# Designs tried in a protein design chat: VH-VL binders against q96il0. Part 91

Target 1, 167 residues: q96il0
Amino acid sequence: APERGAERRDTAPSGVSRFCPPRKSCHDWIGPPDKYSNLRPVHFYIPENESPLEQKLRKLRQETQEWNQQFWANQNLTFSKEKEEFIHSRLKTKGLGLRTESGQKATLNAEEMADFYKEFLSKNFQKHMYYNRDWYKRNFAITFFMGKVALERIWNKLKQKQKKRSN
Key: E = the ipSAE of ESMFold2; O = the ipSAE of OpenDDE; V2 = 0.75 times the mean of E and O plus 0.25 times the DockQ between their complexes.

## First folded at step 3 (VH-VL)

Design v11 (framework fv_ebronucimab; at its last look DockQ between E and O 0.49; V2 from the best seeds 0.00; counts 0 for: pae E 3.0 > 2)
Fold by ESMFold2, look of step 4:
Formats: structure tokens, sequence, C-alpha cells
Structure v11 (fold): chain C 167 residues (1-167), chain A 120 residues (1-120), chain B 111 residues (1-111)
């Protein structure tokens, strides 16, 4: 028989998210967008009677969320860094300063910035391709465990129905 | 082929610190959780610490909680164990072990270990 | 702090079968968590021998088999050979500790 679920000693949802769901919640929560990844984290409920299969599914979903948050946080930082480097290099090529005469941060027009966006997409294409591959592998595994959990729950319901008929 | 190579072991006095490293190759490092497992001379295996593939989740055996810190650098395919406030009972061969990919919570590949001796 | 209990040693003659027990508690094996087995020769790293109670990874001889019932898992080595002389450890997960746990280890001797 499955044992009761247990809350982990570390209840913090992730390293890049500061949202903390209500302690009394018995449902999964969707929090606000993370500052770095712009993704909304899911805060998973841990039932008191969580089975080993349910625990494996929950931890796989949690790790997949953390992996996804890390990927997009890194991509957003890389995008911002390379964007500023591109602007600085193009301003330097034009003989312009990093700030305008009014003290505002100098920038490039939309036509000039189009080269950056094209170059960034091209440079990161392979990284995004591997991300998509790994995303599908993770979702296949999650779906497999979801099926196992669903069958386990049906089996437990049938066992309880048989016990009532035998009484 | 999968390879895990530990380094950073040595002889240290009680109360001092040591940092272990594990260099990984032959697999997609960030897709696997990693563990440290230790074995005192002539004794059995003891799980020490866990870190998820992304690095977002860690856990520790009660015997090392608050003294040891597991970390990873997925850009360098490297796993680390920072060991502070070392005690004589931390003397052991320390193994880097790969957790299974989305799987059975077992250790399918191990390094050869690096020896840590804590003695006055 | 938790350990799975194994016999200290087991011995057998070449060609015989030996069985190593691994006994847990209601927070690990008894809760339904899987058991895995490792073989460790002297001076060597452990090697995964059996996963998920009974699954034999590629390259592991079919004379090694595993099972689990209740709080107890078993590793059976049939047709003992000299190279089977090693230490054997079981491993599972403990929900009360939120930790991986190893067995105490069994020294297999081939007489």
Amino acid sequence: as target 1 above (167 residues)
Amino acid sequence: EVQLVESGGGLVQPGRSLRLSCAASGFTFNSYAMNWVRQAPGKGLEWVSYISGSGGSTSYADSVQGRFTISRDNGKNSLYLQMNSLRAEDTALYFCARDTEYGSWSFDYWGQGTMVTVSS
Amino acid sequence: QSELTQPRSVSGSPGQSVTISCTGTSSNIGAGYDVHWYQQHPGKAPKLLISDNSNRPSGVPDRFSGSKSGNTASLTISGLQAEDEADYYCQSYDSSLDAYVFGTGTDVTVL
C-alpha cells in the first residue's frame, strides 16, 4: 500500500522564483512571472498520502520546471548582454558616445537593430533546437508517469469498491 | 562513453575546509541529477548529497547538513562539493555518482573516488 | 541515519546459488520504493547490478536476479563464479528522511 505523502524539509519552489504559495493550499498554484525567465512557476501540492509513483511524477514535473526556468533566465540575460554589446559596438563605429547630449542612453533605430535580432536568432538556433528536443523528452516521461498514476488511482478505487461489496 | 573523474581530496586537519570536483563527460550533463556518495575505510556506502540536473534542488544527509554544499556548473560539466568544518568522521573515499535520467532513482555511473582524510 | 539491513557475509561454492536479503522499513522498501543493487570489487567503484527490483542492465550476467516482497528485497546469484566475490549493497529511497539510503553491505565469498 502507498504511504502518506510527506512535505520536503525545503519547501521553497525554485532558486529563481520567490513566490511562496499559501501553506494551507491543497492544489497546485501558478505564481507570478519570474523576474529572470518571464515564466510563471507552478507550485506543486504534496498530498499527505502521496504514493511513490505520485512523488516521482511531482519531482519530475518540478525538475522540468526548474530546467525550463534556468534555460530562459540564461537566454534572457544573454539577449540583454549581447544587445547592449551590439549597440555599443555600432555606436563606436559611428563615432558616437554611449549617451546623448541630454544624458540619455544612446540607442539605434529599428532598422539598425534588425541586424542584431537576426544575428541573435541565428547564433542561438542550435541551442533552441536542443532545448526543444529535451523539452519533448521530458514531456514524454511526464506523460508516461501520469498514465501510471492514473491507473494506480483507478485500481485503488476498485479495491475500495470491492471491500464495500464484501461487507 | 560516460566518465566521471573526482579530484580535490587530501589530508586536512579537523575544522578546515576542502573542495571536491567531479569532471563529467560522455553524456548531456544538465539532464541528470548528480550525487556524492562516500565510503569510510573498511565501511559501507553512505549517501552524502544530491543536486538536480538544473541545480535548482539540493538535499543533504543529516550528518553533513549545514557543513557541506553541493553545486554544479553545467557550462563546464562539473559537479562540486564544498566541505566546511571537517570532522574525523568525514574521512572517506568520496564518489561522484550519476542519477538516472527521469528514471528509477538509482546510480548508474560512478567515478573512482577521491580520498579525504581528516586527522590531526 | 537510516540503513537497510543486509547479512554481513554469505558464502557458497562455485556453481551454487546464494541469496542476499535487504530489509527496510515502512518509510522505504515497505512504502513501495524500488530497490537497486550494486557490486563492488576491492579497490573499485560500485557498479549498478540490478535496478527497479529486478531489471538487469545490459552487460550484467543473467545469473544475477532480484526480487522484492513486503519490506524485503533479495539478490540471488546462481551459478557462483570466482569473479562474483565482492561486496554487494542494496539502495532505496526513504520518505521520512527525504534521502537515498544504502544497505549495510554483504561480503560474498566463493569457497
Scores: ipSAE 0.431, ipTM 0.766, lowest interface PAE 3.0, mean pLDDT 85
Fold by ESMFold2-Fast, scan of step 3:
Structure v11 (fold): chain C 167 residues (1-167), chain A 120 residues (1-120), chain B 111 residues (1-111)
Amino acid sequence: as target 1 above (167 residues)
Amino acid sequence: EVQLVESGGGLVQPGRSLRLSCAASGFTFNSYAMNWVRQAPGKGLEWVSYISGSGGSTSYADSVQGRFTISRDNGKNSLYLQMNSLRAEDTALYFCARDTEYGSWSFDYWGQGTMVTVSS
Amino acid sequence: QSELTQPRSVSGSPGQSVTISCTGTSSNIGAGYDVHWYQQHPGKAPKLLISDNSNRPSGVPDRFSGSKSGNTASLTISGLQAEDEADYYCQSYDSSLDAYVFGTGTDVTVL
């Protein structure tokens, strides 16, 4: 799919992980974990003579990375928000303050938090099922294109060998 | 099943703005890149703009770059096209079109289109 | 404008075969990008007819076939029927424009 600016140097806004690949890299580069998604971004190397098939594979991998990062950043934010709301609600029910005497955030014990974790997982079951389905489809597509690229590279090497022998 | 329904078209004067919407249903909207494609009356198809499934990547035809902005709201299964500084040559039926899954770079489903007429 | 050249019109009789060409350049079809074909009946949205040079989507009759060689792609309609009377557009991607590109369109008439 055509896009512009997607492969420009990444400049993270304030509060997120900065992704800045090594200058003149000839291989894919892996960055530090993103603050919100906890996923490591990959900078994809673009060959001088990238074929259309190689371009399609690279853009599919880039789009999959964006999709994956967006999903987990959103899930982590939703989890944190709902967890804090649950804790505040339970503390209010017990007549307890939101902070300890040391100024730290008041927390619930593991037994009390088990109710939240069970409810969160149950509530998000369908969302996670759709994510897993799409994740498998994306990886099958990536594997298919990787196979096509491999065959193209083999074919091009065979063509080069035949062309050289004509001299 | 898969449906795309455009809206927001109408008669506008040159230099004004208009926003188009496309309501999607019957598929996992955020898993697909989306496009706007236009067709002037009696003329051929012209690709206008692209947006990735996440909304993180966009691109535009040279004729609309700097004037049009594509966006999406995945929570509402909606695609948008903000059109600024409209010109008579932007008069066309505007189609919402879905990218075919995973690397084909074709358009497998299209809406019926919404008509934009730029005239005094 | 359209970046891929198609004949303006093609005509045939029922039961005959017609072929529509789509000619590109070294930055699109000639570079190796796949070609897709769409059928558009008057007053209707386009429908994907052929994808990735020669793949038929479910529901498309086997009378429609596609091929690609060099900088040219072709759509062939065999056993031409009255319902095939429509506009046909090819589509690819252009690396110089970083954009999807469409053909000029071909009007098919069945006489």
Scores: ipSAE 0.565, ipTM 0.818, lowest interface PAE 1.9, mean pLDDT 86
Fold by OpenDDE, look of step 4:
Structure v11 (fold): chain C 167 residues (1-167), chain A 120 residues (1-120), chain B 111 residues (1-111)
Amino acid sequence: as target 1 above (167 residues)
Amino acid sequence: EVQLVESGGGLVQPGRSLRLSCAASGFTFNSYAMNWVRQAPGKGLEWVSYISGSGGSTSYADSVQGRFTISRDNGKNSLYLQMNSLRAEDTALYFCARDTEYGSWSFDYWGQGTMVTVSS
Amino acid sequence: QSELTQPRSVSGSPGQSVTISCTGTSSNIGAGYDVHWYQQHPGKAPKLLISDNSNRPSGVPDRFSGSKSGNTASLTISGLQAEDEADYYCQSYDSSLDAYVFGTGTDVTVL
């Protein structure tokens, strides 16, 4: 009876890079930067004998990664949109076209763009505060679970050594 | 205060579809995974579906796999359960339940539930 | 069977101690996954009573205690009170199903 390898169809959300690590990989893989978030996705290795604690850690890391990807994808989109609107608005106010005489996109000077960045940061300050708070909570939890997993591994190694000495 | 309010339940015929909603308030919705749990009349609790905080990961009980779809709108603080191809055995009170904070696979807050009755 | 096994009912007199067992398999409790307990009064939503085998959330009385050994978890209610009359459910995770699993539920009656 052919072992139906349960292809866990990791339905990658539609926007995550289709980077597939080699099947025989025994470590985490880092993919190329995502086109929207500009974050590099990590494909987490699943050990054959993954403990419940290791599984919890892996799932927490995965969920945190997805959370980060979504946040930055949305943030980058919003930033790009608002930046474009700002540039267009300022050019219009100056009576300038969207293109230079040479056909290049008209740009604002560094001082004008500094105003945009200040306004954007001010407008999104609260959003960034919540993000940072949640980021710290998530990473604290991950670190805590990493510690637990490390202790579990040490304990298991010690038990194995004791069993070998008793035989 | 954390609040979860389910809606969308009702009487439906077998083979029909229904969409449940859960409105969440009092917490950062996108920071928590969410679940649907159901309870048939006079029966025990049955886990139905899970969705991660970002919505990037989902899981389903075998009994509903391929028929139900869990989703969320974090901008609206809303959780959804699209139920297709409904069966008599899907008759239950459906609860929206929040996962406990990171790493605990328990449910710390529950809604009051919405009743779904599948009958000919 | 995708459910954890619980006794159907447990009864005790006020002030007594009662214990509810929750038996799993090698793919859930026996695999080392944590057990959680819920209390459900008639017509009410479940309430988290014990998390992570023995942790009591805030507001849960100290008369409730949880333990786990092997493939079995236990909820003990010491000093049983009339308000403790409810259904109790254990819950864990099953790795073979990639699913949360509940116990069959136990009806606790105060005599």
Scores: ipSAE 0.272, ipTM 0.748, lowest interface PAE 2.2, mean pLDDT 89
ESMFold2 (binder alone), look of step 4: mean pLDDT 93; pTM 0.950

Design v12 (framework fv_ebronucimab)
Fold by ESMFold2-Fast, scan of step 3:
Parts: sequence; C-alpha cells; structure tokens
Structure v12 (fold): chain C 167 residues (1-167), chain A 120 residues (1-120), chain B 111 residues (1-111)
Amino acid sequence: as target 1 above (167 residues)
Amino acid sequence: EVQLVESGGGLVQPGRSLRLSCAASGFTFSNYAMNWVRQAPGKGLEWVSYISGSGGSTSYADSVQGRFTISRDNGKNSLYLQMNSLRAEDTALYFCARDTEYGSWSFDYWGQGTMVTVSS
Amino acid sequence: QSELTQPRSVSGSPGQSVTISCTGTSSNIGAGYDVHWYQQHPGKAPKLLISDNSNRPSGVPDRFSGSKSGNTASLTISGLQAEDEADYYCQSYDSSLDAYVFGTGTDVTVL
C-alpha cells in the first residue's frame, strides 16, 4: 500500500507526537511517548538500496504502529473518561463534594477504585480479545515478511559471492 | 460477507466539487487500508488514492494531487473522496477497493462503482 | 495512462490454454515489485484473480496461474471456458511514480 506523503515527509501517524530522528541514524529510531497512547513511536530507517520486499515489511510495521497507537489512544481516553465519571458518581452517592477541603480533586479509596477496575476490565473483555487476535495476526504477518527478507538477504549474499568468484 | 457500496456520483459541471462515499460491511474496517480506483468509459483502470487503516497516511495519483482528498470515518465504516476543481478528464466510474491484508499491495474486494460525469 | 503493457486481445477455443503477458520497466516489475491480476466482466467490478505473482485467492479455479520473470509477468488460463471471456488487468507498484500502476488491459475472447 503506498503512502507517499506520510512515508517520505511525515513518518508519524496522525495524533502521534512528532519527533526528530538523529541525522546519522543507520537504524530505527525511538521517539518520546505519544501524549494519548503513551507508546513510543518508532521512526523506521529507510536504506538507500531498500528492496521492494524490505519496503513492504517497513510499511507493514509502520501501519501496525499506527493501528496500535490508535487503539491505545482510544483505550486510554475511554479509561480516563469512565474513571472520572465513576469517581464523580460515587462522590455524589456519598454526599461528598468533587473537591477536598484543600481544594484538590476528591479521590476514592483503593477498595472503591478496585471496583472500577474490575468493572472496566469486564466491560472491555471482548474488545481486548479482538485486539489480541488482530495483534497476533499482525505479528504473524510481520514475522512472515521478516523471514522472507532474511531469505532474500541470504540469497543475495550467496549470489554476490558466486558472482565475485566468476568475475 | 465483505461488501463495499459506493454513492455520491452524478453529473457535475467543470470546476465544481463532488463528494463520493463508500459504505463498508462484513469486516473490521479500521484494519484495512482503502483505495479509490477509477475507470473512464471504455478505458482501463487508474489508481486514484490510498488511505491507511488508521487514516494517518494518504497518497494520491499525480493527476488528482491537490484537487482530491481521501478520508475515512472508522466509527461509521465509511470511506470518502472529496473531489474539487473537477475536469472533463475526471469522468469515470469510481470504485472503492480494499487493500489486501498485510503488505500484499493488491485489491482483494471492490465495490460496484459510482459514475461521475463532468460536462458542461 | 497505464504504465504496464498488455496485449489488446487474446483469443482461444474452449479447453485451450492462453497466456497474457504484462511488461513493465526497471522502476516496477523489473525492480522486483509483485504483480497482481484482476478479471472484469462487462458491467461488473474487477475481481482479484492472482495476488503476489502466483498466489490464487480462495474461490479462484486452479485453471488460473501466474508467473513472473525479469520485467514480465504472465497470466495463464488453462482449460479455457466461456465464462473466462472478460477483460484482464495486471497491477504492480512503481517506485518512480510512488504509486500503484495498472496494465493497459487485455480482452480475452472464447471462440
């Protein structure tokens, strides 16, 4: 799937923190954590002599990163909103204000928060199962292409050695 | 069953705008990159535009760069093509096409197409 | 314009074998990019017939096979049947255009 603009000029997916890879990098670069997903984006090094198979692998890894970052950005947003709603609901039920006497946000004790975490995990169980299924499929595909790239590199080295011997 | 249904085509005057839609069903829409491919009457296939599954990456054929904008709404399982500054040469049947999973760079499912006619 | 060259038409009799060539350049097929094939019946959407040079999607008969050598890919239809009468397009990726490219298309006639 060609991504001319994002691949050549903008290597960070929409909603992800921008980062500047080192100029002298001959390897993949890891940037700061994204504001929303809390995942560190990877800037993939593009070799001058990248093969089509290597390009396909790199773009598959980049697209998988976009997918993964979007999932966790949405999950973290949902978690934060539902957590805040849960806290406000429980404080209202107890007849407590949303702020402490010191003016800070009122919080629930660990036992009450444990109830929220159990509810959240239960509610999102199916969503996490679909995520894991898709994550395994993507990693299988990446592993498959990594294997193909490795075989290509072995073949090219053997071909180069043979050509050098005959020339 | 995977289905893609295009809509929004019609007769439009040169220089005007038109927005195409593609409704997807039968698969997890956000996991797939999507494309627009067009076919002028009696002519061959021409790739128009690409968008990644997350919507973070897009690309365009040189013939439409700067005039067309591809977008998607994963919550609505919908793909869009905003076509501005339309020309007679943009007259074609516009297909919505799904990129094959995980790096094949082929189109495994296509819609039936929506006809766009640009004439005065 | 299409960037990959196909013959305009190919014809054969039922049961015969026919081959359609798809010739590219050093920036696409010659660079090592995979070739994919689509079948289009009149008034219908294209259908993926062969992916990644020789992979046959589920539901595609064994009669269809693909190969690639150098700058040229080929689609072979063995045991030609009346329903194989259609337009066939090859497709690859071009590094100089940074874009997907289609072939000029081939009309297959079953006589």
Scores: ipSAE 0.501, ipTM 0.790, lowest interface PAE 2.3, mean pLDDT 86

Design v13 (framework fv_ebronucimab)
Fold by ESMFold2-Fast, scan of step 3:
Structure v13 (fold): chain C 167 residues (1-167), chain A 120 residues (1-120), chain B 111 residues (1-111)
Amino acid sequence: as target 1 above (167 residues)
Amino acid sequence: EVQLVESGGGLVQPGRSLRLSCAASGFTFSTYAMNWVRQAPGKGLEWVSYISGSGGSTSYADSVQGRFTISRDNGKNSLYLQMNSLRAEDTALYFCARDTEYGSWSFDYWGQGTMVTVSS
Amino acid sequence: QSELTQPRSVSGSPGQSVTISCTGTSSNIGAGYDVHWYQQHPGKAPKLLISDNSNRPSGVPDRFSGSKSGNTASLTISGLQAEDEADYYCQSYDSSLDAYVFGTGTDVTVL
């Protein structure tokens, strides 16, 4: 027989840090920063009497977190890879090895790295603009649902007060 | 203009596999959750599977759980449905459908569908 | 699985008003989940007609209206026209199935 009250099977994206909040937590829990995205994941508390509106808000927040985690994990990976390729290319052009005489990783000075940062920012300008647009749209939607949930809770409290006054 | 175009349908024998594709255009694919919805000939609509915009969350109708796998490639603006252990009752027109933005849980755009016929 | 219950068919003459009911259970419409409506002409893909109980998407005539009360949602087509002849499906979400659910569908005939 299928599990009664089963909710959607949400699977965390690959690469997100896994953490365990205390058993029977009554609050949302914040984990350590993910290795790849460097963002802290939130484990959302599910109330026993979660309304459809509260569920929609929670799922929207979870989906926004997954989207945000994946974006920054990919962005950080791309940045690190392209930075390493740039440094190796410039060192090879100078006829230098990847390691200094002291065994340290060979690096470029700030002036040399400025070229990489300018190119990276220029190359990713449109991608970051689309990210910001979608981030604002998601936060507007979350705020809208938070407002609806707040109004629902106020209405329920008023209705409970009216019922209690009857006896 | 938002467009969704399904492909990959055809005639297949029971117990075999088939992979459906949906090509999306005219919107930022990665920001939208996507669904597969099917319709058997002369019958009503049946929701099959869901995938979040990031691909991190999926869900399935009980009738296909364990047999079908939904996936997406946001770099290619493509949605997929891998159908294994096909049964006669899986015979249907399969639609690709986009979730309406942020918390509506409705489907604002649909493709024209691709026909899957499971017959011996 | 559990489908939302709709009448198999409704009919009317041009200019009349017709109403299609969509009845759910305590795990879907009765739990408070929103109801959405789709119009499907023969051989065509469904089109979103009403979202979130009563919202009309851009391009949908105001002749189409939706409402919801308790376990039942309704789609009303006023000023019925020949092009309204189509299949209509309601859709919601079911918490016990953790799934989107569709109605059984209603064939609207313009006589």
Scores: ipSAE 0.510, ipTM 0.797, lowest interface PAE 2.3, mean pLDDT 86

Design v14 (framework fv_ebronucimab)
Fold by ESMFold2-Fast, scan of step 3:
Structure v14 (fold): chain C 167 residues (1-167), chain A 120 residues (1-120), chain B 111 residues (1-111)
Amino acid sequence: as target 1 above (167 residues)
Amino acid sequence: EVQLVESGGGLVQPGRSLRLSCAASGFTFDSYAMNWVRQAPGKGLEWVSYISGSGGSTSYADSVQGRFTISRDNGKNSLYLQMNSLRAEDTALYFCARDTEYGSWSFDYWGQGTMVTVSS
Amino acid sequence: QSELTQPRSVSGSPGQSVTISCTGTSSNIGAGYDVHWYQQHPGKAPKLLISDNSNRPSGVPDRFSGSKSGNTASLTISGLQAEDEADYYCQSYDSSLDAYVFGTGTDVTVL
């Protein structure tokens, strides 16, 4: 995906977090977990003589990371919000306060929470199915491009060897 | 079926602002990068702006950098182009275009376009 | 601004073949970036005709073919038909601009 300027490499999916290695690296780097998605970002090493195919693969991997991070950030937020609403609703129905006498948040037992998990999974069933479908498509595409890049690198090494021998 | 429908075009005076919208249907909107491409009357195609599927990455043609802002609302399957400080040279039919799936860097579906005329 | 050079027009008779060239530079086609082709009929949106140098999207007749060599790509229309009368645009990516670039466009006339 064409992006202008150096800022492109440090842009997180939601624009919420940016990660920049302390100094230029010669390999990929894994950062700390994002606050919202709880996924670790990967910052990709960009070789000096990156080919168009290598650039396409890197940008595909970056975009897939952004997509995946955004999905889980939204999913985690939705889960947390609905869980809290469910707990409050059930406590109100029982005539209980939202906090214990010790000031801690009141909670439900595992049997009661099973109802929430069942409803949440049912409600989000199609959303998760579409996510899995797209995730598989993206992984097939990444694997395909990884194979093309591997073939390109092998071919370039062979051509470089032949070129040097011709001199 | 994949459909892209642009709206928001019109006649606007130089220096003013205009916001274009593109309504998408028939595909998983947040899985695709989107673009704006324009065509001045009787002229060729010019790429304007790009946004990634998540909305986290954007880029712009040099001619619009700093004046235009691309954005999207994945919950509403909508793409936007906020156009500020409009110039006569921005007069064009503006197309919403979908990036072809995974690494092709081409545009597989286009809307019909919305006409923007910048004139006094 | 168009960055890829195409002839302004090409013409042919029904049943003939015509070829449209698309010439780039070392920062785009010459660098190895793929070339894509679009067909635009008057008053209509562009339609993706050829992707990734030579791939035909579903529904595109096999009489349309693409190729690329060095800094030049070509679109060939064999068995030319009246409905092929349209504008044709090539498109690639330019590493120096960090942007998608289009060709100047070619008007195909069927005589």
Scores: ipSAE 0.498, ipTM 0.792, lowest interface PAE 2.4, mean pLDDT 86

